# Designs tried in a protein design chat: VH-VL binders against Cytochrome b561, DM13 and DOMON domain-containing protein At5g54830. Part 23

Target 1, 109 residues: Cytochrome b561, DM13 and DOMON domain-containing protein At5g54830, of Arabidopsis thaliana (Mouse-ear cress) (q9ffu6r31to139)
Amino acid sequence: SSLIGHESEFKMLQHQLRGVFTVVDDCSFRVSRFDMLSGSEVHWWGAMSSDFDNMTNDGFVISDQKLNQTFKNSSFIVRLLGNVTWDKLGVVSVWDLPTASDFGHVLLS
Below, E stands for the ipSAE of ESMFold2; O stands for the ipSAE of OpenDDE; V2 stands for 0.75 times the mean of E and O plus 0.25 times the DockQ between their complexes.

## First folded at step 18 (VH-VL; framework fv_ciduvectamig_arm2)

Design T2 (from S4 with heavy chain K58Q, light chain S95K; at its last look DockQ between E and O 0.06; V2 from the best seeds 0.00; counts 0 for: pae E 9.3 > 2, placed apart)
Fold by ESMFold2, look of step 18:
Parts: structure tokens; C-alpha cells; sequence
Structure T2 (fold): chain C 109 residues (1-109), chain A 121 residues (1-121), chain B 110 residues (1-110)
């Protein structure tokens, strides 16, 4: 993907989300210096744009790696689900599914 | 037009390995936006997703928990096909087996014709 | 046993609308839009009718529509026709990162 090496900071919206997002390869990204207060059912979430209606109506889970804990200055690799590709993503969000709440996101542009 | 053509034996003895092949026309087994699935159907359990293979810079597999210890799905780019191997079969593995192309929405938009496999001594 | 509950059978007369339900839990249908519907005629492979709850693939009639509310997804067939007589299956992605199917619904066109 042309996104390999892309680096961006999460835009914090709630739950003290902070961190650096880096695309590692076609199937994974790295999160560095990651901080987050826990939510209800928090997922790695993808969408084409960051507006609330698109995120809510057309967003989707992009990884099965768990986010249901508090994170402090954590670094780890996140693997995309096997049928998810970078060309289908304009946004990666940390998303609380029951409340339709965007904790923070990066734009892939 | 994408077509999936299945082949393989229809009778397998208990404790042996079930092997099926799915040949792909009109698409490539290595296409980045697709995943190549095996699904089986029986009267008692209905449709059951077994697992898939897909290409993202390298080959990956994911499998249903119920069969993970016994299943292997392998791609073959030279023949543009993929295979199912299910080890240590029992009569409970008797089913109609399908291959299917999967999308990123977990939809199966093209299916093979099905292969009825009986596991019996 | 299927993880998603569908009625075993439904029936309708030509021209009517019918709805088939697919009930899961908050861990699948309730949480994800990765819900699909398949039509299966006797002795044939399933064919996708809808995906992502309500999206129609190319070549599928607009008479097929889908929705979900809470833990239940619904397939609605309007303008029922004789060729709609078939089995219908739903599927959903789950929080366990697996896919599950409903038990299937036999639709009889009277």
C-alpha cells in the first residue's frame, strides 16, 4: 500500500486518548505512546470519513484486538482483519460501539 | 464473471484427512480485496463457516475455533485454486462442503457447486 | 444448533410482502453491520441477496430489502413471486471474530 510508513497522532476527543499511529505494512499498524481510559466495548474502527453520520452508519470493525482496558504509554502492533485493506480506509478510530462514541481518530490522507 | 469449481473425494473414512479443491475462474486467489472461504452445511447444524485464506503481502489463514486444531486452507497461485484439509475426521464431519469468495463485509458473493462428503467406515 | 434464530418457515401469496427475522445477541447482530442474507433454492448453492444489513449486490432485485433493530435483522421481500420460494439464511460477524449463520427459513409461496 502507498500508506506504508504513514504516521499521524490521534485526534483526542474523549477518554484521554493519545498516541501515535504508524502504518507498518499492508495488514498492520503500530500504536505508540498510547493512552486511553477504558470504555464499554471499544474497537478499532474504520470509515471513509470522520463525520459522525459516516462513522456511525458506514463504519466497521477493522481489528479483533482488544481495547477494553486502560492504556498508559503503551506500544503495540494492531493487525487488520483479513478482509480489510488500506485502500478502503480514510479514518481509523478508537470507537465505543454501544454509545457510538469516537474517542479519537487519525485521518489517512 | 467469477466461478468456483470444486473437486475432491466424496467418501472419507474416520480418522483420515478430508481434502477438497476449489478452482477459481475470473479472479485471482491472490487478489488483495478477497478472502477464500470454506463453509459446510448439514441438516443438524445448518451452514457453518470453517475458515479462509487470504493474501496481504504474505499468506494468512483464520479458522473457526471448532475446527482450528484440524483444519488447513492452502492457496495455490500457479493453479489459481485453494484447498481444504480437515484432519482426523469423524461422522460428525459429514456435510455438504462449499468454497466461497468473501468480501470485507463478510459477505460470500460467489459459491462453488458444493461437494457432499460422507465420513463413514 | 445455529447461533442466530430464524423462523423455521414463513408463507405468503403472490404480490404480498413478507418479512423474515434473524435474531442474535448484543455480541453479533446487535453490535455489527456485517449482516448478510442468502437465498438457496433446492439442490443449489446459496446466493447473496443483501450484505452490510441492507446493501444489494448487482443483479439482485430491489424487492429484497434489509434492516436491523436491536438484536434482530430483517429481510423483507415485496411483491412476492413464485421464484422466491426457497430457503433463506442470515449471517453475522461476532465479537469472537467469527461468523455465524441462522438456522434458515423455508419460504412457501402459496
Amino acid sequence: as target 1 above (109 residues)
Amino acid sequence: QVQLQQSGPRLVRPSQTLSLTCAISGDSVSRNSAAWNWIRQSPSRGLEWLGYTYYRSQWYNDYAVSVKSRITVNPDTSRNQFTLQLNSVTPEDTALYYCARGTRYWAFDYWGQGTLVTVSS
Amino acid sequence: QSALTQPASVSGSPGQSITISCTGTSSDVGSYKYVSWYQQHPDKAPKVLLYYVSNQPSGVSSRFSGSKSGNTASLTISGLQAEDQADYHCSSYTKSSTLVFGGGTKLTVL
Scores: ipSAE 0.007, ipTM 0.678, lowest interface PAE 9.3, mean pLDDT 88
Fold by OpenDDE, look of step 18:
Structure T2 (fold): chain C 109 residues (1-109), chain A 121 residues (1-121), chain B 110 residues (1-110)
Amino acid sequence: as target 1 above (109 residues)
Amino acid sequence: QVQLQQSGPRLVRPSQTLSLTCAISGDSVSRNSAAWNWIRQSPSRGLEWLGYTYYRSQWYNDYAVSVKSRITVNPDTSRNQFTLQLNSVTPEDTALYYCARGTRYWAFDYWGQGTLVTVSS
Amino acid sequence: QSALTQPASVSGSPGQSITISCTGTSSDVGSYKYVSWYQQHPDKAPKVLLYYVSNQPSGVSSRFSGSKSGNTASLTISGLQAEDQADYHCSSYTKSSTLVFGGGTKLTVL
């Protein structure tokens, strides 16, 4: 993927979410300096665009990692689900499912 | 209680740098639930957000596109204040400047007293 | 032009209910609920009335309420009083991690 090596910062929206997003390879990305206050049921979320309708109606979980905790300056690798590829993603979001809330995201396009 | 006290020159010559300081009392510039903003107001442009600084494990800044190339908002933890620096000013930068605390919901709940800054030769 | 559009002025009589709209002009602004409303009297700094569309800070009259539909947020003032005469500003957080204000609305109480 042409996104390999891509690095950007999460835009803060809710729950004090900050961090750096880095595409590592075709199936994983690195998160560094990651801060987040715990939500209800928080997942790595993907969609083609960051608009609310697209995020809620056409978004999907992109990792089996659950983010149901508070993070403070954390760093880790996130593996995409087997059926998720970068070409399917225009945005990667930290998404709280019950509240349909975007805590923060990065744009890949 | 939270108070914001502004200071700085009220007259700046064109092409010079506008500098203002906002002293914080009753809160910390490093508070994890706050953002520290500069906003200006003029009859022609209304209220205009300029930029903010905030601390979340590290310092972050964002600026309005209209002033991004000329603006710097800096925290000063030692004095518990933050500053505005706006370079290469023109008469268009004449305005009433406010510092303000932003909440977790991106609302401004505390404001400085305002500083009228006039750009004139 | 402002990323948020407000009517330049509105008016009402005491006891009436008035509504001020705030419409996002782009997807960068209109999709978020981080909309705040401010009241500003002459020679005073703005005072926050509502945050996150409809939440009231402590000390704010219940006569002020907020809603949002699509890209338009609305401030409703019920039981209009003379002291409500002021300028009203909406603001919104953007997807670009910036803040924007509307052009402001002058409310005249007749």
Scores: ipSAE 0.313, ipTM 0.827, lowest interface PAE 2.0, mean pLDDT 93
ESMFold2 (binder alone), look of step 18: mean pLDDT 93; pTM 0.949

Design T3 (from S4 with light chain L99Y; at its last look DockQ between E and O 0.08; V2 from the best seeds 0.00; counts 0 for: pae E 7.1 > 2, placed apart)
Fold by ESMFold2, look of step 18:
Structure T3 (fold): chain C 109 residues (1-109), chain A 121 residues (1-121), chain B 110 residues (1-110)
Amino acid sequence: as target 1 above (109 residues)
Amino acid sequence: QVQLQQSGPRLVRPSQTLSLTCAISGDSVSRNSAAWNWIRQSPSRGLEWLGYTYYRSKWYNDYAVSVKSRITVNPDTSRNQFTLQLNSVTPEDTALYYCARGTRYWAFDYWGQGTLVTVSS
Amino acid sequence: QSALTQPASVSGSPGQSITISCTGTSSDVGSYKYVSWYQQHPDKAPKVLLYYVSNQPSGVSSRFSGSKSGNTASLTISGLQAEDQADYHCSSYTSSSTYVFGGGTKLTVL
């Protein structure tokens, strides 16, 4: 993917989400200096655009790695589900499903 | 036009390894938008997803928790196929085994013909 | 063994509409759009009818439609035909990395 090596900071919206997002390869990204207060049922979430209707109606889980705790200055690799590719993602969000809430996101395009 | 053709033994003894092969025509086992799955079906358990392999710059696997300690799914790019190995089988592993292609929406859009495997002494 | 709940059997007459339910939990059907429906005739492998809750693959009749509300997904077959007599399975992704199927519904066309 042309996105390999792409690096950006999460846009903070709520739950004190902070961190640096780096695309590592075709199927994984790294988060660094990651901070987040816990939510209800939080997922790595993907969509084509950051528009609220697009994120809620056409967004989907992009990784099984859990986000059900508080994170402080954490760094780790996140693996995309095998049926998810960078070419179909314009946004990666930290998303709380029960409240349809975007804790923060990065734009990929 | 994608076809999945299964092969392997139909009788396996307890404690041995069950090994099945799925040959792919009309697609590639290394295609980035696909995942290659094994699913089994029995009267007592219905359909059960077992695991898959997929290629995203390198090879990955994910397996159902119930079989994770005993299962391996391996790709073979030179023969354009993938295999199931299930170790330490018991009679409870008796089932009709399918291979299937998975899409990014977790739809299984192409299935093999099925292989009925009996595990008995 | 986590499974989705489907009615064991349903029946209808030609030309009618029928609906098959698939009920899970907030951690599978309730959380994800990865819901699919499969038709299985005797001695055949399942065939996908719908994916992503309501999307039809090319070549599948528009008589098949899908929806989801809360923890329940639904398959509706309109204009019922004799060839629709089969088993129908739903499936969903779960938060525990399990992909689960319903127990199946046997549809009889009277």
Scores: ipSAE 0.048, ipTM 0.731, lowest interface PAE 7.1, mean pLDDT 88
Fold by OpenDDE, look of step 18:
Structure T3 (fold): chain C 109 residues (1-109), chain A 121 residues (1-121), chain B 110 residues (1-110)
Amino acid sequence: as target 1 above (109 residues)
Amino acid sequence: QVQLQQSGPRLVRPSQTLSLTCAISGDSVSRNSAAWNWIRQSPSRGLEWLGYTYYRSKWYNDYAVSVKSRITVNPDTSRNQFTLQLNSVTPEDTALYYCARGTRYWAFDYWGQGTLVTVSS
Amino acid sequence: QSALTQPASVSGSPGQSITISCTGTSSDVGSYKYVSWYQQHPDKAPKVLLYYVSNQPSGVSSRFSGSKSGNTASLTISGLQAEDQADYHCSSYTSSSTYVFGGGTKLTVL
């Protein structure tokens, strides 16, 4: 993927979410200096665009990792689900599923 | 309102190709939040997922291992439908075939009416 | 692909609560929360009852609930009614980008 090596900061929206997003390889990304206040049921979320309608109606979970805790300056690798590839994603979001809330995201465009 | 309408022959001879069509109304075969599936059902094997096609900036397909070498699921954007092609059929392929829409949470929320396909000489 | 394991049949009296289990034997299935449940009456297509383990689509009775522990997902039907008599199927999306189904459970309302 042409996105390999791509690095960007998360756009903070809620829950004091901050961090650095880095595409590591074709099926994983790294999160560094990651801060987040815990939510209800928080997932790594993917969509083609960051608008609420698209995120809600066309978004999907992209990792089996559940972000159900508070993070403080955390760093870890996240592996994409088997059917998820970078060309399927325009946005990677920290998404609270029950409240349909975007805590923060990166644009991959 | 989403509707799936199936069509195709109900009798196929062994070694021939089973072909079915699922026409979509009320939705688009290219919807990013959807996947278009074929599932079959028989008394001996229960429900069995066969494969799907879906659009996520481009078209993708995945198939069940049991039929992967014989199956093709194709979208038709011009007709807003998708098809099933299962080659080299045997009596084991006799089943009630469904097309179904998969959601972003990977559940099947809309189903076709079903097509009983019998493989017999 | 291995199917999910369901009991072949369960039964209950009206007003009772029954539970149907759905167990995956692989980590591929067990680690995922993309579990859905379907109700199927005779000569009808399956109808989705739950998705993502415990979420109810619109129009589905609140008597149907779901949970998951380890590799086992469970469908609970409370306040059992005669119309609940049907076959129930669990399914799961897998990390291999495929679906698997359980063998189905026949629910008899006594």
Scores: ipSAE 0.015, ipTM 0.691, lowest interface PAE 7.0, mean pLDDT 91
ESMFold2 (binder alone), look of step 18: mean pLDDT 91; pTM 0.937

Design T4 (from S4 with heavy chain K58Q, light chain N55K L99F; at its last look DockQ between E and O 0.04; V2 from the best seeds 0.00; counts 0 for: pae E 5.8 > 2, placed apart)
Fold by ESMFold2, look of step 18:
Structure T4 (fold): chain C 109 residues (1-109), chain A 121 residues (1-121), chain B 110 residues (1-110)
Amino acid sequence: as target 1 above (109 residues)
Amino acid sequence: QVQLQQSGPRLVRPSQTLSLTCAISGDSVSRNSAAWNWIRQSPSRGLEWLGYTYYRSQWYNDYAVSVKSRITVNPDTSRNQFTLQLNSVTPEDTALYYCARGTRYWAFDYWGQGTLVTVSS
Amino acid sequence: QSALTQPASVSGSPGQSITISCTGTSSDVGSYKYVSWYQQHPDKAPKVLLYYVSKQPSGVSSRFSGSKSGNTASLTISGLQAEDQADYHCSSYTSSSTFVFGGGTKLTVL
């Protein structure tokens, strides 16, 4: 994928979300210097665009890895679910499912 | 303008099922940005959250531990409403029952008018 | 008794400021910004005053403000008015994926 090596900082919207996002390969990305205050049920979330209605109505979970704690200066690899590919993603968000809330995101286009 | 209108019986006998309905106007029970809650109030317990239903590509529920074995909250998209069923009630379930909309920041921003339910023989 | 502790009652004179506390634990108020405050007049349903610790819904006076420090959230009402006489409730999300309320505070405007 032409996105391999793509690096960007999360746009902070809520919960003190900070960090650097890096596409590692066709099925994973790295997060470094990651900070986040706890949400209620937080997921790695994908959509085609950062428009609120698109993210809310047409977004989807992109990884089974749980974001159920406070993170401080953390680094880790996130593996995409088997049916998720980079060509189907315009945005990756840290998303609180019950509140339909974007904590912050990275644009891939 | 969102409005929640409650209905259901005011007297229920012990061991029976309490069943309440909350009709929604000005919003949709399947709106992806909302969650639909039941909350009750009594002098001994104050306000007590019971559970909710919400739609995010599929339907989800969560319930308070105190009632988890007895409660079901169901949506009805065709009538744009949601229901509470609480099985095996006892006099301790006597309370003023509210339905409420939860917003994305977990504010309960719209409430029904309340239904006082008495559990007694 | 209640998962969140509020004073049972507070009082103040018109024009004064008062603060109502809501103390929980590191498993609720201490960890989450899903803290909200509700005003309830006699025989009425609660009405949201503040959410997400300090955000105000449209139509709620700026006389109501909120804050959080450690495990304690606070509601401050400035410029007290007679119609502020009501019960006030706080709520928070918990690490058990549930919601809890405080026991409520009766505000008397003298």
Scores: ipSAE 0.061, ipTM 0.738, lowest interface PAE 5.8, mean pLDDT 89
Fold by OpenDDE, look of step 18:
Parts: sequence; C-alpha cells; structure tokens
Structure T4 (fold): chain C 109 residues (1-109), chain A 121 residues (1-121), chain B 110 residues (1-110)
Amino acid sequence: as target 1 above (109 residues)
Amino acid sequence: QVQLQQSGPRLVRPSQTLSLTCAISGDSVSRNSAAWNWIRQSPSRGLEWLGYTYYRSQWYNDYAVSVKSRITVNPDTSRNQFTLQLNSVTPEDTALYYCARGTRYWAFDYWGQGTLVTVSS
Amino acid sequence: QSALTQPASVSGSPGQSITISCTGTSSDVGSYKYVSWYQQHPDKAPKVLLYYVSKQPSGVSSRFSGSKSGNTASLTISGLQAEDQADYHCSSYTSSSTFVFGGGTKLTVL
C-alpha cells in the first residue's frame, strides 16, 4: 500500500484523545503517545469518510482490539482484521459504539 | 473570573509581522479543558478563525488553511499568556482581532476586548 | 476552509419566533455536534448562546434554542424582544481540528 510509512496525529475530538498514527505494513498500524479517557465500548473504527452518516451507517470495526480503558502515553501495534485493507479506509477512528461518538481520527485520504 | 486582555500594535506595515498578546487571568494557559484561539473579524469576511494552541500532555497547534503558512500561535506559561504572529501581512489582514478561550465542547466562552489592526503603508 | 452559510438578514416582530439556519459541509456541521451560536451587539465581542448544537450556557435565556438536521444547524429565538436585535454567528468544529464560522446574520426586530 502507498500508505505504508504514513504518519499523522490523531485529530482530537473527545475524551482527550491524542496520539500519533503510523502505518506499519499492509495489515497493521502503530499508535504512539496515545492518550484516551475511557468510554463505554470503544473500538478502532474505519470508514471512507469522517462525516457522521458515513461513520455511523457505513463504518466498521477494523481491529479485534478493544479500547475499553484509559490510556496514558501508550504505544502499541494494532493489527487490522483479515478482511480489512487500507483501500477500504479513508478514516481510522477511535469510535465509541453505544454513543456513536468519534473520539478522534486520522484521515488517510 | 476569566479575563482575556489583549495588547499589541494597531498599525502594521505591509510585509511586516503582526504581533498580538493575550494575557489570561482566572485560568491557566495550560488547562487541559481549554484551547486558546485567535479570531479576527472584518466587514468583508465576517468572523474568521485563525488558529489555536492548547496543552494536554504536550502542546498542540492547528491553524486555518488561509493563514497556515504565515501564522504562529505560541503559549507562554511563564506569563500565562499566548501570542499571535502573522507574517507578511497585507491590507487583507486588516481586521479586528480577538483572542478567545475555547471550551471542551469547542465553543468560545470568553473573549478578549478585541484589537483593531490596520495594515497600511 | 469555507465559511458556513447563513442568511444575511432576518427580521421579526416582538413576540414572534424566528429561525436562523447555518449550513455546512460533511466535514463540519455534517460530521459533528460541535456547533455553537453567538450573539454580537455593536462594538461588543461575540457572546456564546448555544454550544453542542443545543446546550445553553448559564445566564442565557431559554428563548434561544438550537437544533441540527443533516448539514444544517438552526438557531431559534422565541418571544422575540427588542434587545435581540444583533448579529448572530454560527461556528463549527471540523474534522480537521479547526473551526469555521458562518457569514453572520443580522437580526432586525421590527
């Protein structure tokens, strides 16, 4: 993928979410200096665009890692689900499912 | 109570740098629940957000695309203030400049008194 | 970034209800609920009326209410009073961690 090596900061929206997003390879990305206050049921979320309708109706979980905790300056690798590829993602978001809330995201396009 | 007090020159020559300071009282420039903004207003362009600085675990900045290449918003924790620098000004930068505190809901609840800055030779 | 779209002016008589619209794009009003409204009297700084679409800060009259549908946010002023004559501005936080403002609406109380 042409996104390999791509690095950007999360756009902060809620829950004091901060961090750096880095595409590592075709199926994983790294988050570093990651901060987040816990939500209800928080997941790595993907969609083609960051608008609410797209995020809510066409978004999907992109990792089996649950983010149901508070993070403080954390760093880790996130593996995409087997059926998720970068070409399907215009946005990677930290998404709280019950409240349909975008805590923060990166734009890939 | 929170107060924002602006200062800086009101006349700037073209191609020079516009510099303003916003002194904060009743709050901290490093407050995690706040963002510190510069906004300007003109009859032709209305209100225009320019940029902000805010502290969480580190300092962050974001700027409006229209001024991104020329703008710097800096915090000063020692003086509990933040500044605006706008380089290479033109008459188009003539406006009433405000500093404002942004809340956690991304609204501006406290504003400075405003500073009319005129760009003229 | 483009400004949000507001009507240039609206008018109403005392006691009436008026609505001011604020239309954005999918990256601002359409994406999030971080829409705020401000009242600005002559020679004064803007004053926040609503935040998060419809939430009222303390000290703001209940006559001011807000809603959102799609990419359009709306400010409704009920029981219009003479002191409501002012400029009204909408603002939205964007998906790019920036702010945009509307062009402003001049409200005249007849």
Scores: ipSAE 0.057, ipTM 0.760, lowest interface PAE 4.6, mean pLDDT 92
ESMFold2 (binder alone), look of step 18: mean pLDDT 92; pTM 0.947

Design T5 (from S4 with heavy chain K58T, light chain S97Q; at its last look DockQ between E and O 0.06; V2 from the best seeds 0.00; counts 0 for: pae E 13.1 > 2, placed apart)
Fold by OpenDDE, look of step 18:
Parts: sequence; structure tokens; C-alpha cells
Structure T5 (fold): chain C 109 residues (1-109), chain A 121 residues (1-121), chain B 110 residues (1-110)
Amino acid sequence: as target 1 above (109 residues)
Amino acid sequence: QVQLQQSGPRLVRPSQTLSLTCAISGDSVSRNSAAWNWIRQSPSRGLEWLGYTYYRSTWYNDYAVSVKSRITVNPDTSRNQFTLQLNSVTPEDTALYYCARGTRYWAFDYWGQGTLVTVSS
Amino acid sequence: QSALTQPASVSGSPGQSITISCTGTSSDVGSYKYVSWYQQHPDKAPKVLLYYVSNQPSGVSSRFSGSKSGNTASLTISGLQAEDQADYHCSSYTSSQTLVFGGGTKLTVL
């Protein structure tokens, strides 16, 4: 993928979300200096566009890692689900599922 | 204008199933920014959240532990409504039942008119 | 599933400010900002006054404000009016992915 090596900071929207997003390979990304106050049911979320309608209607979980905790300056690798590829993602979001809330995201396109 | 209209029997015998329907107007049961809840109220127990159904690319349900084994909340997209089914009721299930729309902040901004359901033989 | 703790009743005179507390645990009020307050008049459904601790929905008087400290959320009603006489309920999201309500507080305007 042409996104490999892509690095950007999360746009903070809620829950004091901070961090750096880095595409590592075709199926994983790294987050570093990751801060987040705990939410409800928080997931790594993907969509083609960051607009709310697209995020809610066409978004989907992109990792089996749950983010149901407070993070403080954390760093880790996140693996995409088997059927998720970068070409399917225009946005990667820290998404609270029940509240349909974007805590923060990165734009990939 | 969002409106919730409840319907269903107001008298249920013990061990039977309590069934209520909440018809939605002015919104969609499949709205991704909403959750559709059942809440009941009684003098002894106050307000008690029972459960909800919501759509986020797929349907999800969550229930209160107190009723989890007996409760089902189902959406009906064809009729734009959602239902409550509470099995094996006892007199303790006697309450004023509300359906309510939950917002993205876990607040209930629209409520049904309420249905007093009495469990009695 | 335990309810949040509210005082059973509070009272105040017109023009006064009163505060209603809502105390939970670290698993609900202490963990999340998903705290809401509702006003309920007799024979009426609850009406949301505040959401997300301190946010006011459209149409709600600015006399209602909210705060949170630790495991306790608070509803403050300033400039108390006769029409404020009602039951008030707090709610909170919990770490168990459920919602809980307080026991309710009866506010009497003297």
C-alpha cells in the first residue's frame, strides 16, 4: 500500500484523545503517545469519509482490539481484521460504538 | 417532530410474557445516532433501565442484569418500531413502562406516553 | 445493579439555589461523563435537563446547571421557582455497558 510509512497525529475531538498514527504494513498500524480517557465501548473504526453520516452508516470495526480503558502515553501495534485493507479506509477513528462518537481520527486520504 | 407511541396489554398474568410495542415517528429505528430503550418506573424501584437496541452498521442489544435472562428488545425496521418482551413475569414486574430514545450521550430526549403494566393473577 | 444515590427530598424557597447530589461508584459516575438529569412532574414522563454532566438541551432553562467531582454529580437549580417542584432523577452509564438511575429526589418549593 502507498500508505505504508504514513504518519499523522490524531485529530482530537473528545476524551482528550492524543497520539500519533503510523501505518506499519499492509495489515497493521502503530499508535504512539496515545492518550485517551475511557469511554463506553470504544473500537478502532474505519470509514471512507469523516463526515458523521458516513462514519455512522458505513463505518466498521477494523480491529479486534477494544479500547475500553484509559490510556496514558501508550504505544502499541494494532492489527487490522483479516478482511480490512487500507484501500477500504479513508478514516481511522477511535470510535465509541454505543454513542456513535468519534473521539479522534486520522485522515488517510 | 419525534414521537413515541406505546401499545400493548396492561394486564399480564404471572409467568406469562409482557409484550409492548413502541412506534416511532419523526425518526428511524435504524438511526445510527440513537438507541431505543425500555425503562420502567415503580414506587419501590424508581426508574430502572431495562435495555435497548441500536443500529451501528449492525444491530446491537444490551440489557440490564436484573432482567437479562428474561428480556428481549427487538427492532422492526419495516414498521419503524421496537418491542419489549419480558418473559416469566412476576408481581415485581408491575411498573410503568416507557420507551425512550437515547442520544449519543446516553440521555433520553424523547419518551413514550408510558404504559402501566400490572402483573396479577 | 445498584442505583445511584440521591437525597430523598430537598426543599427551598423561591429565588434560592438548591443542589441535588447523585453519588455513584468508580464504575459509573466516577468513570464517565455520561451523566444526565431529568425532571419529572406528576403523571408525566421524565424530561431531560442536562446531559453529559453539564450540557443543556434546547429549551431548558439556564437555571439548571450540572457538575461532577469524583463519584458525585450535582444538579444545581438557581432562582428556584414554583414550577420547579418536581422529582429529579440522575442517570449514568456504567462500565457494564448499562444505564443506571438514581433513586430520585423530590424537590419541594416552599
Scores: ipSAE 0.024, ipTM 0.705, lowest interface PAE 4.5, mean pLDDT 92
Fold by ESMFold2, look of step 18:
Structure T5 (fold): chain C 109 residues (1-109), chain A 121 residues (1-121), chain B 110 residues (1-110)
Amino acid sequence: as target 1 above (109 residues)
Amino acid sequence: QVQLQQSGPRLVRPSQTLSLTCAISGDSVSRNSAAWNWIRQSPSRGLEWLGYTYYRSTWYNDYAVSVKSRITVNPDTSRNQFTLQLNSVTPEDTALYYCARGTRYWAFDYWGQGTLVTVSS
Amino acid sequence: QSALTQPASVSGSPGQSITISCTGTSSDVGSYKYVSWYQQHPDKAPKVLLYYVSNQPSGVSSRFSGSKSGNTASLTISGLQAEDQADYHCSSYTSSQTLVFGGGTKLTVL
């Protein structure tokens, strides 16, 4: 994937979300210096664009890894679900499903 | 058609607050696919994005690092407008100020007419 | 010092094609397709010519085209006309500063 090595900071929108996103390989990304206050049902979320209608209506879960706690200065690898590839993603978000809320995101394209 | 009409004072004294208003016609300040921006232009610094407000299930803001400690951008749904407040201004804040509608692609497709603000005693 | 580097000026004759560059870093133009170009005539607000690197808004001539390679975006104007004489600005999303503009390029049509 041409995205391997892509690095950006999360755009904070709520819940004090901060951190650095790095594409590691075709099936994973790294999160570094990650801060987040816990939400209700928080997912790693993907969509083609960051506008609310696209995020809400056409967004999807991209990893089963848990985001149901508070994070402080954490670093870890996140593995994409098997049916998810980088060419299907324009944005990766930390998304609270019950409130349809974007805690913060990175743009990939 | 969408139109943005700016208003506000053109002369502001150092250390005071610069306050500008942008009135929207043909669109809504709360429309989900839009963001409402302030951008300024000076001969020495060119175009400089300052910040925006937008609605996505709730209201959000983001601001340029250079002004983040001094800026506020607020929507006013009842008047269909949004405002810029820039605190503690100095002569370095002298510029032509624009409001602009932002799209989901970070394109500014409608601009206000511009307001030249001078910061001087 | 602007965040995106554009040539200060460029010139061309009527009918020619010219290209204006906009060079950033891996933190903006190199990583994102949220690149736009604006035309600005004297005493007027900027007008968007291109967005998302190469998309033309309704009402913008197909003479304006855009591309991106590495950390550099390019605006190409074909079939230069007198009314193309203006300032041209690029912009890009960046995660660290949200949005940045180039320093601008003055196009002179000879």
Scores: ipSAE 0.006, ipTM 0.590, lowest interface PAE 13.1, mean pLDDT 87
ESMFold2 (binder alone), look of step 18: mean pLDDT 93; pTM 0.950

